# Designs tried in a protein design chat: VHH binders against Ubiquitin fusion degradation protein 3 homolog (ufd-3). Part 17

Target 1, 271 residues: Ubiquitin fusion degradation protein 3 homolog (ufd-3), of Caenorhabditis elegans (g5ees6r586to856)
Amino acid sequence: PLVPVPDFYIIGLAGKGEKAIAKLKELNEKQDAFQLNPDQINGLEELFVLPTSSNYSSEVTQSAFEMSLQWPVEHLTPVLDFLRIALTHHSLNSYFCDRERGQELVGRLIAILVSDPADVALKVLVCRCIANAFSHPVGRNLFASTELSTLAPLVVRQVLNEKTVLQMSAATALANWSLALLQQSEQCEQLGPKEDLLRAILNGIESVDSFGYLGEDAIIRLLQALVTVMWGDASVIRLAKNRNIAQIAARLKDAVSNDSGKNIARDIVEM
Short names: E, the ipSAE of ESMFold2; O, the ipSAE of OpenDDE; V2, 0.75 times the mean of E and O plus 0.25 times the DockQ between their complexes.

## First folded at step 5 (VHH)

Design e4 (framework vhh_7sr4_2; at its last look DockQ between E and O 0.08; V2 from the best seeds 0.00; counts 0 for: pae E 4.8 > 2, placed apart)
Fold by OpenDDE, look of step 6:
Structure e4 (fold): chain B 271 residues (1-271), chain A 121 residues (1-121)
Amino acid sequence: as target 1 above (271 residues)
Amino acid sequence: EVKLVESGGGLVQPGGSLRLSCAASGFTVSDYEMGWYRQTPGKQRDLVADIYSGGSTKYGDSVKGRFTISRDNTKNTVYLQMNSLKPEDTAVYYCARTEYLDSSGYEYDYWGQGTQVTVSS
C-alpha cells in the first residue's frame, strides 16, 4: 500500500542561519520588557548549528522562546524562524506542542493568521511552524484537537495567496496534516478529524474558478493533501464526491503541467 | 547550479524601447517567483517587476503601463519589455529568483550580474 505522501515534509535550514541570528540580536536590543540574556540567545543560536536529529533541548532555550514570543508582532519574524527549527527537535516539539502549551501556541498562530494587515513573512513562518510541528507525535496530536476547525480554514486561505512562498508553506502544512490524520486513523478509527480537514480544504477552494495563479508545487502538495486524507476511507471519499471533488480535481489538474500532479488528480477522481 | 544571466541592456534615447532577458539555468523559472530590480549608484535596489509562479505580475508604480514582465518556459527565460523609456529609468537592472524567507524577511536568494540601461538624448 503506497501512501501518496510517503513521509512528512520538513522545512529545514537553507544555510542562511547567520542572517536569522543577526536579526534576532538586532531586535533583541530593541526590547524593553522581554529582552533575552546572553545565555538565552546562545540557546537559540544552537538551533541553527545542530542537526535536527540531535534532539536539542534545554530549559534556557525553552525560556528564550517563552520570553521572545512576547515580543511585538512586528518583531516575531526571527522568533518564528527559530521556532520552526525548534519544532523539528523531538524534545522541543513535545514541550511546545504539549496539551496546555500546545493550545497556547495554536492560539498565537491563529492570532497572527487572522491579523490584517498581516505581514506575509509572518504568515509564511506560521505555516512553516505548523508544517514542522508534524515532525513528531506530540505535534501531530496537537492538530487533531478541536482547534483544527478554526486553524485549518486559515491555513487553507494562505494557500490561495499570491505569494508563492506562502502557497508552498501552507500547502506543505496541509500535506503533513493529511498524512498525520491518515496515520492516526489507521491506528484508531476516527473519521471526524479527516472529515473536518477535508471540509476545510474544500470550503476554501471549491469556489476558485482557476488555480492558474498558484505555483505548481503548491498545487501538487494540495492535491497530495486531498488524496491522502481520502486514502482508503470510503466515508471520506463519499463526502468528497458529494462536494464535487471530481470537478475541483479537474480544475487543479488543468493548472498543473507536471505529470505527477496530473496523476494525483486522476487518482482522486477515480477513488 | 543555479545561474541567472541578464542581457539586452544598452544606450537608448528617451521614448525608446529595450527588452531585457534573463536566462536561467539549474531550475525552472515557472516554478518560482522571478523579479527585475534596478539600482543606481548610492541608492537601494528597487523592485521593477515581479512574475509569480502562477503567472500573475506586479509592477513598481513608476513603471506601470510602460514595462511588461513575461517568461518563456520553453527557453527558461524571463523578459522585461521596457517601453517609453525615460532618463529616470537609467540604472543597472538585475534579475532575481525568490526562494528564501529568513528572519529578516522575504528576499531573493539568486541574482544575476546585472545589465546597464542608459536612457539619454
Scores: ipSAE 0.024, ipTM 0.468, lowest interface PAE 3.9, mean pLDDT 89
Fold by ESMFold2, look of step 6:
Structure e4 (fold): chain B 271 residues (1-271), chain A 121 residues (1-121)
Amino acid sequence: as target 1 above (271 residues)
Amino acid sequence: EVKLVESGGGLVQPGGSLRLSCAASGFTVSDYEMGWYRQTPGKQRDLVADIYSGGSTKYGDSVKGRFTISRDNTKNTVYLQMNSLKPEDTAVYYCARTEYLDSSGYEYDYWGQGTQVTVSS
């Protein structure tokens, strides 16, 4: 079954990084401040040859990100590509998503999305970093404790973009976010965060008349996020019903031909 | 939005010259691999010339020695100087950013709308 989201999705794994490595090296040569040395570049290269679930950690690799994340935003595409892979490693996830560094990372991701860059790759990779941060507990806690009023609406905007790769990356981030909040609420009695994520999603999509321009896989992933954040929670379900979730689900259902997507939309109505 | 706008195409006699321009917006051309491609009806787009972010260049065999790719970073523009034109150079010429930047194997290609070059016999 696709709902609730059965496990955290990991987007974009190692093994195809030779052009990204070449681009990183080329942009590195343009840096005055924060230029990486050869050892730091080697540390980043290692990320593309390790399994995504490995417990890779390196102080050199940590310092490479600390420097290269300070590059101008127009040079961040390869840096974010490396970072989303780094976040799949338990030790690097724990390092970058801790309270202090995690708040700085979130602020950086917000700034990129707020700037609305013309280059779609930056937005895709921001959404992929967010999605992959949920692969480990420290990243899950970071986003479950982070103020949802700013970042979540920015991610929802990306689901509505015309580029299918961005739709899917953003919807996958929302699905992982929904699962993280569901799991958090199962461990502790808590009101607020699931409602906040649901509001962000509904605020972003309630005015859309037709979802026919979205890729079907992205619609299914968005439906997974909606069902998962509502799962087994009467107050969240009540909020959704007060926001006309049945009409929104019907519009999403109309845009999918796949039975799995139609069934998820019906599950929303029946909750 | 990333945009590439070609100009400078037209009709020219064999042996003549044209200079194509590609004005880019939404990114810095010197940070990326930029290229010129051409297409005749019923065929795939063929590489004409590439310029890499480091400044090195690559040319298709049929144009080497006759065409020169260059860029002007202050105008964010890529050029194709075409000399000694032949009837077989007749094609639609496209400017592109075709650099592969995603380790998941996804390509982020951007193409202009093309400019017609006709070399009349």
Scores: ipSAE 0.050, ipTM 0.502, lowest interface PAE 4.8, mean pLDDT 86
Fold by ESMFold2-Fast, scan of step 5:
Structure e4 (fold): chain B 271 residues (1-271), chain A 121 residues (1-121)
Amino acid sequence: as target 1 above (271 residues)
Amino acid sequence: EVKLVESGGGLVQPGGSLRLSCAASGFTVSDYEMGWYRQTPGKQRDLVADIYSGGSTKYGDSVKGRFTISRDNTKNTVYLQMNSLKPEDTAVYYCARTEYLDSSGYEYDYWGQGTQVTVSS
């Protein structure tokens, strides 16, 4: 089934990253401070050769990210592309998302989205870093315990962007987030986080005039996020009903043509 | 907002010349790799010419020696000078800002609307 989200979505690799590596090297030459040495560049290149979700980490690769994440925001595009790959590897996920470094990562992602950078690629890659952070327990714990009222609205804004790739990346992040919160609530009592994510989603989308410009796959991921965050939780369901989710779901249903999306939306309308 | 607007297309006789213009807004053309591509119906887009931020250029094999890519930084415009035009050059010509191809295979290039070039009598 598609609901609740059956497993965390991972945005993986296609090909060997030759263009991403070339852009990293080009921008590296423009750095006065925090310029990567050849060993650090090689450490990042290794990420394109290893199988997805392998347990990879090295001090050289860690230091490459510590340096390159300090670059000006306008040069971060390839760095975030490497980071989203790194987050799929268990040890690097733990390195970036642990108790000590996780808040710095979250703050960096918020700063980029708040600044509303001109390049769509940067926004896409921030959303993909968030999505891929959920591939491992440490990342799930970081985002489940993060202040959702700050980051979630920024991600929801990206779902509403004109570019379908950004819509899909942001909706995927929300779907993974909803699953992480659901799994956390099943292990122990959880107060507030699911309601905060639901409020952020509904606040962002309730004022939209039309969903017709949204890609169908993004709408389905968004519907999955809505159902998953409400799953088996009477208080969250009550909040959603009071926020008129039935009307919103009916409008999303009208914007999808495939039966899977229509069925999920119908189930929200009728719950 | 990034915009690319092509102009200068039209009908020309074989052996003739045309100059295409690509007016850019929302960024500075000298900071990016800029290219011209062409597409005939039912075919994929083919590279015609690229100009890199440093000013070096690259051309598709079929146009080498006949076409020249250039830019005017004061006008923020990229040009394609097309000489010795052949019927085979008939296509819609697109200007592109080559931005980034990410590791998932997604292309962030920005494309203009295209301009039709027809080479016939």
Scores: ipSAE 0.247, ipTM 0.658, lowest interface PAE 2.4, mean pLDDT 87
ESMFold2 (binder alone), look of step 6: mean pLDDT 79; pTM 0.775

Design e5 (framework vhh_vobarilizumab_d1)
Fold by ESMFold2-Fast, scan of step 5:
Order: structure tokens, then sequence, then C-alpha cells
Structure e5 (fold): chain B 271 residues (1-271), chain A 122 residues (1-122)
């Protein structure tokens, strides 16, 4: 039997963000336009000392993001690092993911993934922003209503990257996305988005020669995404079976040594 | 399979010191945040200290300045140096592995060892 993920993953801090703050200040001095003032920098620094999922609202912090998100793409790495943390706060999640700003956020994230820069850190942080957007209802609603056929294949591509940190961040985003679609489908009929996400995942992975290069935790998150999007939905399960998901799951099982991952893959093979 | 084995607990007088060790196996130790949790008699489990893959540390307010968390990636071992121990520090101490690769925080720990008892009493 398939068992969905029980809750959304939140990609939290690796320490107090001192390196991100230092890099932000360095790149801020290089800006000709949209340079942050000291109050705006302080507003961003406060994000690293606030509890995860706190109800934080600050016009100064909002203005800091409105300015810094206009920076050249090669300078966005620390900005996106601050944004992924901001998305875990209820008020900032609502600010970025609401009807007024949500589509602009999605467009920015797509533009970065489409550009295929050599800088893996930027792609990692985009995937972490997507993953953390699901921490609150407004972000979940944004991505459930977003054009899946455009964004989902770009995220799946990152799961298959050679860098394990990017694999894990992207797979976590897919797991959260699958849970958001499952929860919305339980409130009303919504089969199209789940089928679209499943198709994007299978299209990306079905022709992969070997999964041995993937990190074990990324494989487990990917398996969790597959199980969650299929759970309790005969139409989605039928689509997966028609796409030979059993053979794909068997190959993912072979690339995992962890019993948890093997058990999830086995449940997909045997469904 | 993930295994975490704690050691170093025991009986110590107030004001004394103790060093806990956790031997980890079954995963790439250096890629994950690690933490120490404790559970006092009759109370719930609480996060004491965390250390991220890059070496950054965090501490509960109650132990800050007294406890030091550290790791030896070559030996796959996590340590907790406990100084100036108080009766309130009496608890079973658990080693924990982070769930998320690289960016794990104290709220994302999935695996716990069996624990080691620390008693601070005269």
Amino acid sequence: as target 1 above (271 residues)
Amino acid sequence: EVQLVESGGGLVQPGGSLRLSCAASGFTFSDYAMAWYRQAPGKGRELVAGIYSGGSTSYADSVKGRFTISRDNAKNTLYLQMNSLRPEDTAVYYCAKGTEYLDSSGTTFDYWGQGTLVTVSS
C-alpha cells in the first residue's frame, strides 16, 4: 500500500547565515541601481534570528526584497538564500505568493532555471524557494494554480543534475508539490494537476540510464513525490501503470540501500 | 541502515564536567547536521545543541556558554562537552541525525540513538 508524505518539508538554516549576510553586503556595494540602505539590510539580517514559521511582517524587509530581486542574475545567490527563509514566515509567504506578486515570483524562478547557468548554487536556491513556498497555504495555492507543464519539467531536470545538493533540493520541492496537490484534490475534484505532475516526473526519469549517481535521500524524496501524487487516485495510478512505473521504481530501488527507500519503491512496484 | 550509538553518560556532581560521544554509521556523516536532544524525567524531549555540516553550531538558551557541540567527520563521531553541570541537566541524552541534506535545522532531525543517562546529583 502507498503511503503519502505526512507533512511538508521545510528547508531551514545552516547556522546563522553569516556568510550569506557578508555576501549580500559585498554584492550590495556593486549595485548601480537597487542598492539596499542600512535599514533594509538589517531587515534581511533579522530573518536569520526569527523562529521558522513565525508570523513576521515588515515593510522594510518587503522593500529590501523588492529592491534586491531586481539585481543582475549573477548577484542573486544571497538574495534567493534570504528569500527561501522569508517564505517560511507566514506574512512574507503571503506577501510573495499572493495574487498580486505570485506570478512574478514564479516567472523569476522559471527564468533562472531556463537560463541554465553554470552556477549550481543559484539553481539550488530556486528549488529551495519552491520547496519552502509550500510551508503556508498561500504558497500552496499559488503552485497548485501555476502552469505545471512549464515549471515542473524544469524542477525534474534539477533532480537529475550531478550535484547531490541540487538533486535533494529539487526532489524536496517535488515532494512538497505532490502533497499540496493531494490536499487540494481532497477538497474538490482536481485530477489534471496531479496527472500533469506525474507526467513531468516520469518524462524526466524514464529514460535515465542509471540512478546510481543520485544521492540516496534525493531518491527517497522522489519516491515520496511519486507515491503522494498517486495515493488514493485510481486515474493517476492507471496513468502511472501505463507509463511502466513498476520498472522505473524497481531501478530506483536498486539505487537505494536504505530500508525506507526500498520499502517505498517496493510498494510502487507491487501496487 | 542508520545507526547512532551514544556513550559517556554517568553520575556527576553539580559543577562537574562530562563528555558525550555518538558513533554514527550507515550514512555519509559529513553531509548532515547532527544534534543532541535530552529528555528529563517526566518531561518531553528537547533540543540541546545542533551542529551543521559546515561546522556552524546552535544551542538552547539553558546550556549556552556551558555546553560545546563538536564533530569529527574523519571518525564519524559527534561530541557534547558539558561543563558547569546543574541538577536541571539530569536527563537521557540522545544523538540525532538531520533529515535534510546540508541545510538541516534542529526541527528536521529524524533518527535518534538509544540514549545515554546523565545524572547530576550530590
Scores: ipSAE 0.000, ipTM 0.153, lowest interface PAE 11.8, mean pLDDT 82

Design e6 (framework vhh_gocatamig_d2)
Fold by ESMFold2-Fast, scan of step 5:
Structure e6 (fold): chain B 271 residues (1-271), chain A 120 residues (1-120)
Amino acid sequence: as target 1 above (271 residues)
Amino acid sequence: EVQLVESGGGLVQPGGSLTLSCAASGFTFSDYALAWYRQAPGKKRELVAGITSGGSTVYMDSVKGRFTISRDNAKNSVYLQMNSLRAEDTAVYYCAAEYLDSSGYTFDYWGQGTLVTVSS
């Protein structure tokens, strides 16, 4: 079934990263400060050839990210593309999302999402980094326990963007976030983070008159996030009902043709 | 915030010339491939010319040797020089910017279009 979210979505490679590697090398030559040496470039290239199950991490790869994340924002596109892949590796996920670096990572992602105007490719890759951070426990703990009041509304805003790729990446991040909070609530009895994520989503979408411009897959991911954050939780369901989720879900249902999406939306309307 | 604004269209006699310009804002222009498409009334939109971030070019067969695409990264602009225009070149011309990331996804932006009419 599609609800609750059955497992964390991982946004992986469709190819061998040849274009990202070429762009990284091009932009590296333009750096006055924080230019990568050949060993650091090689450390990043290896991320595209290692299997997902590998527990890859090296000090040279870590140093390559410490250097390249300092590049001007307009040059960060290939860096973030490498970072989202790094976050799928257990050791690098722990490195970036742990107690020492996690808040710095969150701060960098917020800075890009709040930029106006920011390149859509940068915002897509930020949302993909967030989504992939949930692939391992350390990343889940970081985002499940981080301040939702700042980051979650920025991700919800990206779901409403006109570009379908950005919509899908942002909706996928929300779906993973909702699953991480559901699993966390099963380990402890705190409700606050689930209610905060629900409020962020509803605040962002409640004033939208029509969702017809959203891609169907993004709507389904968004519906999965809504159901998952409410799953088996009477208090969160009550909050959603008080926020007129039935009317919002009816508008989402009108924007999907897929039977699975219509069924999820109908269940929300009728709850 | 993201904008592609075409200019330079108009009415021209067969055999004449026009230069189309497309000014871009709101994204990292140098990372994108840029292309000119056209759509004649009742016909499908078709690729006329493209230029990669590295400067490599591609042209539709019917315009090869007559049209030249170029870019100026310092000005965030792409140009289409159209020579020896024919009646069949009459169309709305659209500027598009495309980026392909390591996941194989294309992020694209489109302009509003500029009309080119070749008629006597």
Scores: ipSAE 0.006, ipTM 0.205, lowest interface PAE 9.7, mean pLDDT 84

Design e7 (framework vhh_h_nbbcii10_fgla)
Fold by ESMFold2-Fast, scan of step 5:
Structure e7 (fold): chain B 271 residues (1-271), chain A 128 residues (1-128)
Amino acid sequence: as target 1 above (271 residues)
Amino acid sequence: QVQLVESGGGLVQPGGSLRLSCAASGFTFSDYDSYALGWFRQAPGQGLEAVAAISGSGGSTYYADSVKGRFTISRDNSKNTLYLQMNSLRAEDTAVYYCAAGEYLDSSGYLPSEYDYWGQGTLVTVSS
């Protein structure tokens, strides 16, 4: 089954990352203050050679990110592409998402989404970084415990964008977030975060006149997120029913032709 | 200018085998291997279904539960060609099969919206 979310989705490598590496080198030559040296570039290139979710880290790779994340927003596209891969490595996930650095990472991702850059790739890669942060316990703890009221609405906004690649990346981040909150609630009694994520999703999608422009993959991930935050929780289910989730789910069902999506949406309508 | 062309479809008896090929032009798998490649199918009167996907490096593969153990996806970057080896074919495998390319592959392999380029399809009919 697809619900609750069966495991954290990892947005991995499609290829060897030659495009990202070439763009990183091009933009590096334009930097005045935070230019990477050859060792730092090599440290980032290693991330594309290693298997997804391996345990790789080095001080040189860490320093490369500390420098390159300070580049102008318009130059961050390849940097964020390397970061979303770095977050799939246990040691780098722990480094960037720990108590010392995690808030800085979250703040930087929020700032990029708030700036609403014209380059859709920046928003896509921020959502992919968020999604991949959930691949390891430290990242899950960071995003499960922080910035729900600020970050979640920004991610929901990206689900509603006209570009299907952004819709899917954002919906995947929400699906992972919902699973992290579900697992957190099973380890300790805390209701607030699940209700906050549900409210953020419903507040965003309630304003939508039609879901017909959304890709079916994104709708399915969004439906998975909704079911997962409600899973086995009478209080959260009651909140959803009071927010007319049945009507919203019926409209999402009408926007998909895929049987899996229709079945999930029907189950929400019939709760 | 990217184009994908499928071949190898046709009529086959239940239990038989077919190998589908997808030839790419406008890019190369070696020089531009940032592409994930996949096979999708659409049976008569049904929606589009993901069948199999393979990463640019060939190191990661995905298979739908309905074809797992029977189908094998592979790529030959030197020939710029994607393959789907289909064994133990069933009547339920009758569909138009599409080749697709995209720069994104997540762990689920269920990503029609993330594929930027699509072939025109090749018909596979499994019948006695």
Scores: ipSAE 0.013, ipTM 0.301, lowest interface PAE 8.1, mean pLDDT 83

Design e8 (framework vhh_7ubx_2)
Fold by ESMFold2-Fast, scan of step 5:
Structure e8 (fold): chain B 271 residues (1-271), chain A 120 residues (1-120)
Amino acid sequence: as target 1 above (271 residues)
Amino acid sequence: QVQLVESGGGLVQPGGSLRLSCAASGFTFSDYYMTWVRQAPGKGPEWIATISSGGDTMRDDSTKGRFTISRDNAKNTLYLQMTSLKPEDTALYYCAREYLESSGSYFDYRGPGTQVTVSS
């Protein structure tokens, strides 16, 4: 079944990263400060040849990110492309999302999403980094503990962007976020995180008159996020009903032709 | 070393046709989404069409079906067939390699362009 989200979505490799490596090298030559040496570049290149399930981390690869993440925002596109892959590896996920570095990572992602000069590509890669951060426990814990009132609304805004690739990446991040919160609530009592994510989603989409411009896959991911955050939780379901989720779900249903999406939306309308 | 070189532009009368070519070198052309963009004097760049590595195409509605993008992976060449040209099609046309697989998003390389002038 599609609900609740059955496993974390991983936005993985579609190739050997040759374009990211080439662009990284080009932009590296333009750096006056934080320029990568050949060993650091090789450390990043290794990320694209490792198996997805590997538990890889090296001090050289870590140092390469510590340097390259300091580059100007307009040069970060290939860096974030490497970072999204790094976050799928258990040890690198732990490195970036731990107590020491996690808040700095969140701050960087927020800064890019609020930035006026940030291109669509950069925002896509930020959402993919967020999505992939949920692939391991340390990343799930970081985002479950993150101030949802700040980051979640920024991600929801990206779901509503006109570019379908950004819609899909953002909706995937929300779907993973909802699953992380569901799993955390099954392990330990939590007060507010699921309600905070639900409020962020509903606040962002409640004023949208028509979802017809959204890609169907993005709508399905968004519907999965809504159902998953409400799953088995009477308090969250009550909040959703009080926020008129039935009318919102009816508009989402109108925007999908896929039977799976229509069925999920119908179930929300009828709850 | 990535290079993109456009050709095929020139002066043409309204209603005429032109075929633009973009010769690519220095990378595995068949692995990349490729796009055509134009820039008229005093205006920003305008996306025309994108073609996927597999040959799927996306086109801007403003060209009203008059432009067709295609590729020949064996020749490392991208094409733009333009028909029923209008004076408002006058612009510098350039090809670009897309960094992400998304239309008009971020181009990591672009050519110097080829000038198309449509006048009587």
Scores: ipSAE 0.037, ipTM 0.446, lowest interface PAE 4.5, mean pLDDT 85

## First folded at step 8 (VHH; framework vhh_7sr4_2)

Design k1 (from c5 with Y32N; at its last look DockQ between E and O 0.74; V2 from the best seeds 0.00; counts 0 for: pae E 4.4 > 2)
Fold by ESMFold2, look of step 8:
Structure k1 (fold): chain B 271 residues (1-271), chain A 120 residues (1-120)
Amino acid sequence: as target 1 above (271 residues)
Amino acid sequence: EVKLVESGGGLVQPGGSLRLSCAASGFTVSKNSMGWYRQTPGKQRDLVADIYSGGSTKYGDSVKGRFTISRDNTKNTVYLQMNSLKPEDTAVYYCARETWDLYSGEYDYWGQGTQVTVSS
């Protein structure tokens, strides 16, 4: 079953990372203060060959990110591509998502999304970093403790972008976020976070007349996020009903042809 | 089966116009980002124009203001109107469905290409 979200999605790389490595090396040659040495580049290259969820960590790789994250924003695309892979490794996730470094990371991601760069790749990779941060507990805790009123609306805005890859990356981040908050609420009674995420999603999409321009897979991820954040929670379900979730779900249902997507939309109405 | 078929190329004088067509089957053009690219022998394919699923467009610097990308959703077809053609516009023009690669813009599906030749 697709709902609630069955497990955290990891947005991986299809190939050996050759294009990302080539672009990193090209942009590295343009750096004056934060140029990576060959050992640091080798440390980053290892990330593409290691198993997902391995316990990889090295001081060289940590230092490579500490240097390259200081590159100009227009050069960050390959750096963020390596970072989204790094966040799938338990030790690197714990390192970058701790309280101090995590708040700095979130601030950088917010700044990129607020700047609304013409380069869609940066926005895609920000959303993919957020999605992959949920693969380990320290990353989940970071985004659960981050002020949802700032970051969540920025991610929701990306779902409505006309580029299908950004739609999917953002919707996947929201699906993972919904699962993390669902799991958090099952560990202890906590008021507010699921309502805040739901409210951010509804605020972003309630005025959309037709979702026909969105890719079907992104719509399914968005539906998964909605069902998951509402799952078994009368307070969140009541909020959704007061915000016209039935009409929104009907518009989403109209934009998918797949029966599983239609069934998820129906489940929302019947909750 | 996804298929893209370009047509409308040919020989034209400098300053002339051509309209290229790309008929798509196996998917819906309005739900996808579509593009036109061109290639001269021995060179990489260059972006000519994109039309995104939401209807906005983007153009390569050398064709901006002269070329217009559009689509007809009832015919599942993408068009490229090329005005004020120059000899440097001579190339094979390809229609493509964008998968959007972060680093290179590689596409899953390309058409066969249609030759455009601008010569006096």
Scores: ipSAE 0.047, ipTM 0.387, lowest interface PAE 4.4, mean pLDDT 85
Fold by OpenDDE, look of step 8:
Structure k1 (fold): chain B 271 residues (1-271), chain A 120 residues (1-120)
Amino acid sequence: as target 1 above (271 residues)
Amino acid sequence: EVKLVESGGGLVQPGGSLRLSCAASGFTVSKNSMGWYRQTPGKQRDLVADIYSGGSTKYGDSVKGRFTISRDNTKNTVYLQMNSLKPEDTAVYYCARETWDLYSGEYDYWGQGTQVTVSS
């Protein structure tokens, strides 16, 4: 049976928060401008001790991000890691993804994605932030409404990176993106965004000879993104077929050993 | 079950060569970033070489131009070709699989290690 992404993925506290905190403190000491005070640091640290289901927000935490996001780009690794967590909280999601702040955030994230590939960690974290932004309505609206011709291809490009951690993070972002668009289309018949996302994905992957270097989970998430964006939409499905989605799905199927992934690929072909 | 087994270590004279092998099971090496590390007693484990899933490689400064990391997908094995060996290359060499952790440079699985001794 055909099934879309069942729910939004959340990239939560599976990592070592202690290392993130330590790195934040280390880099804070190097800041000439926009150095965080102890209260601000504490406000950020709280993000790693609270469950993602909690609706945490404070002015101190907000100010900490406002300050630290102004750090040099090479120092943003811990900041974005904290932001990734922050975006899973409803209030903080609303704060950072709303209107002007949201646009500023998107601009900053895009700038990082187009930057030199030397800083893979930052790109990973950008993708994780995008993924986690979809955990709440304001974030969904922000990123789902963002210019797909710019951001979507950038994220797709990251899926094809040689680093598995980046592959997975980017694929997760695409999966969440697809789900958000699917849900929106169920509410209002807007075919444009789904087609645009599909085109972006296909444009990025159709020329890939072999997906063998992609991680298993990244392939599965990519397949989920594809099936979800096509789900229940005859126009999008037709577009996909005209772009040889069956052949692409077959190549992805061959690159994955997991039965779940193979099944999704088969489902795509049968659509 | 994920497992890494190193082999190919031994005693070699300065200027000699060794080829280390890391046989992986429970996962596909071509879909993961793999690395070689080395450690001497009482010291930290240092990166020797990495190979990413996409095939790119990275080397420690002390081994650049002398060591080559590669993999055979059909054998699910990672290799470290060590040429022009020096006494300072003496260490236990470990094979590892990359983890999702961004900060640690850590690997989530390690082999048992293989001893390399370079001595006249």
Scores: ipSAE 0.569, ipTM 0.816, lowest interface PAE 0.9, mean pLDDT 91
ESMFold2 (binder alone), look of step 8: mean pLDDT 82; pTM 0.817

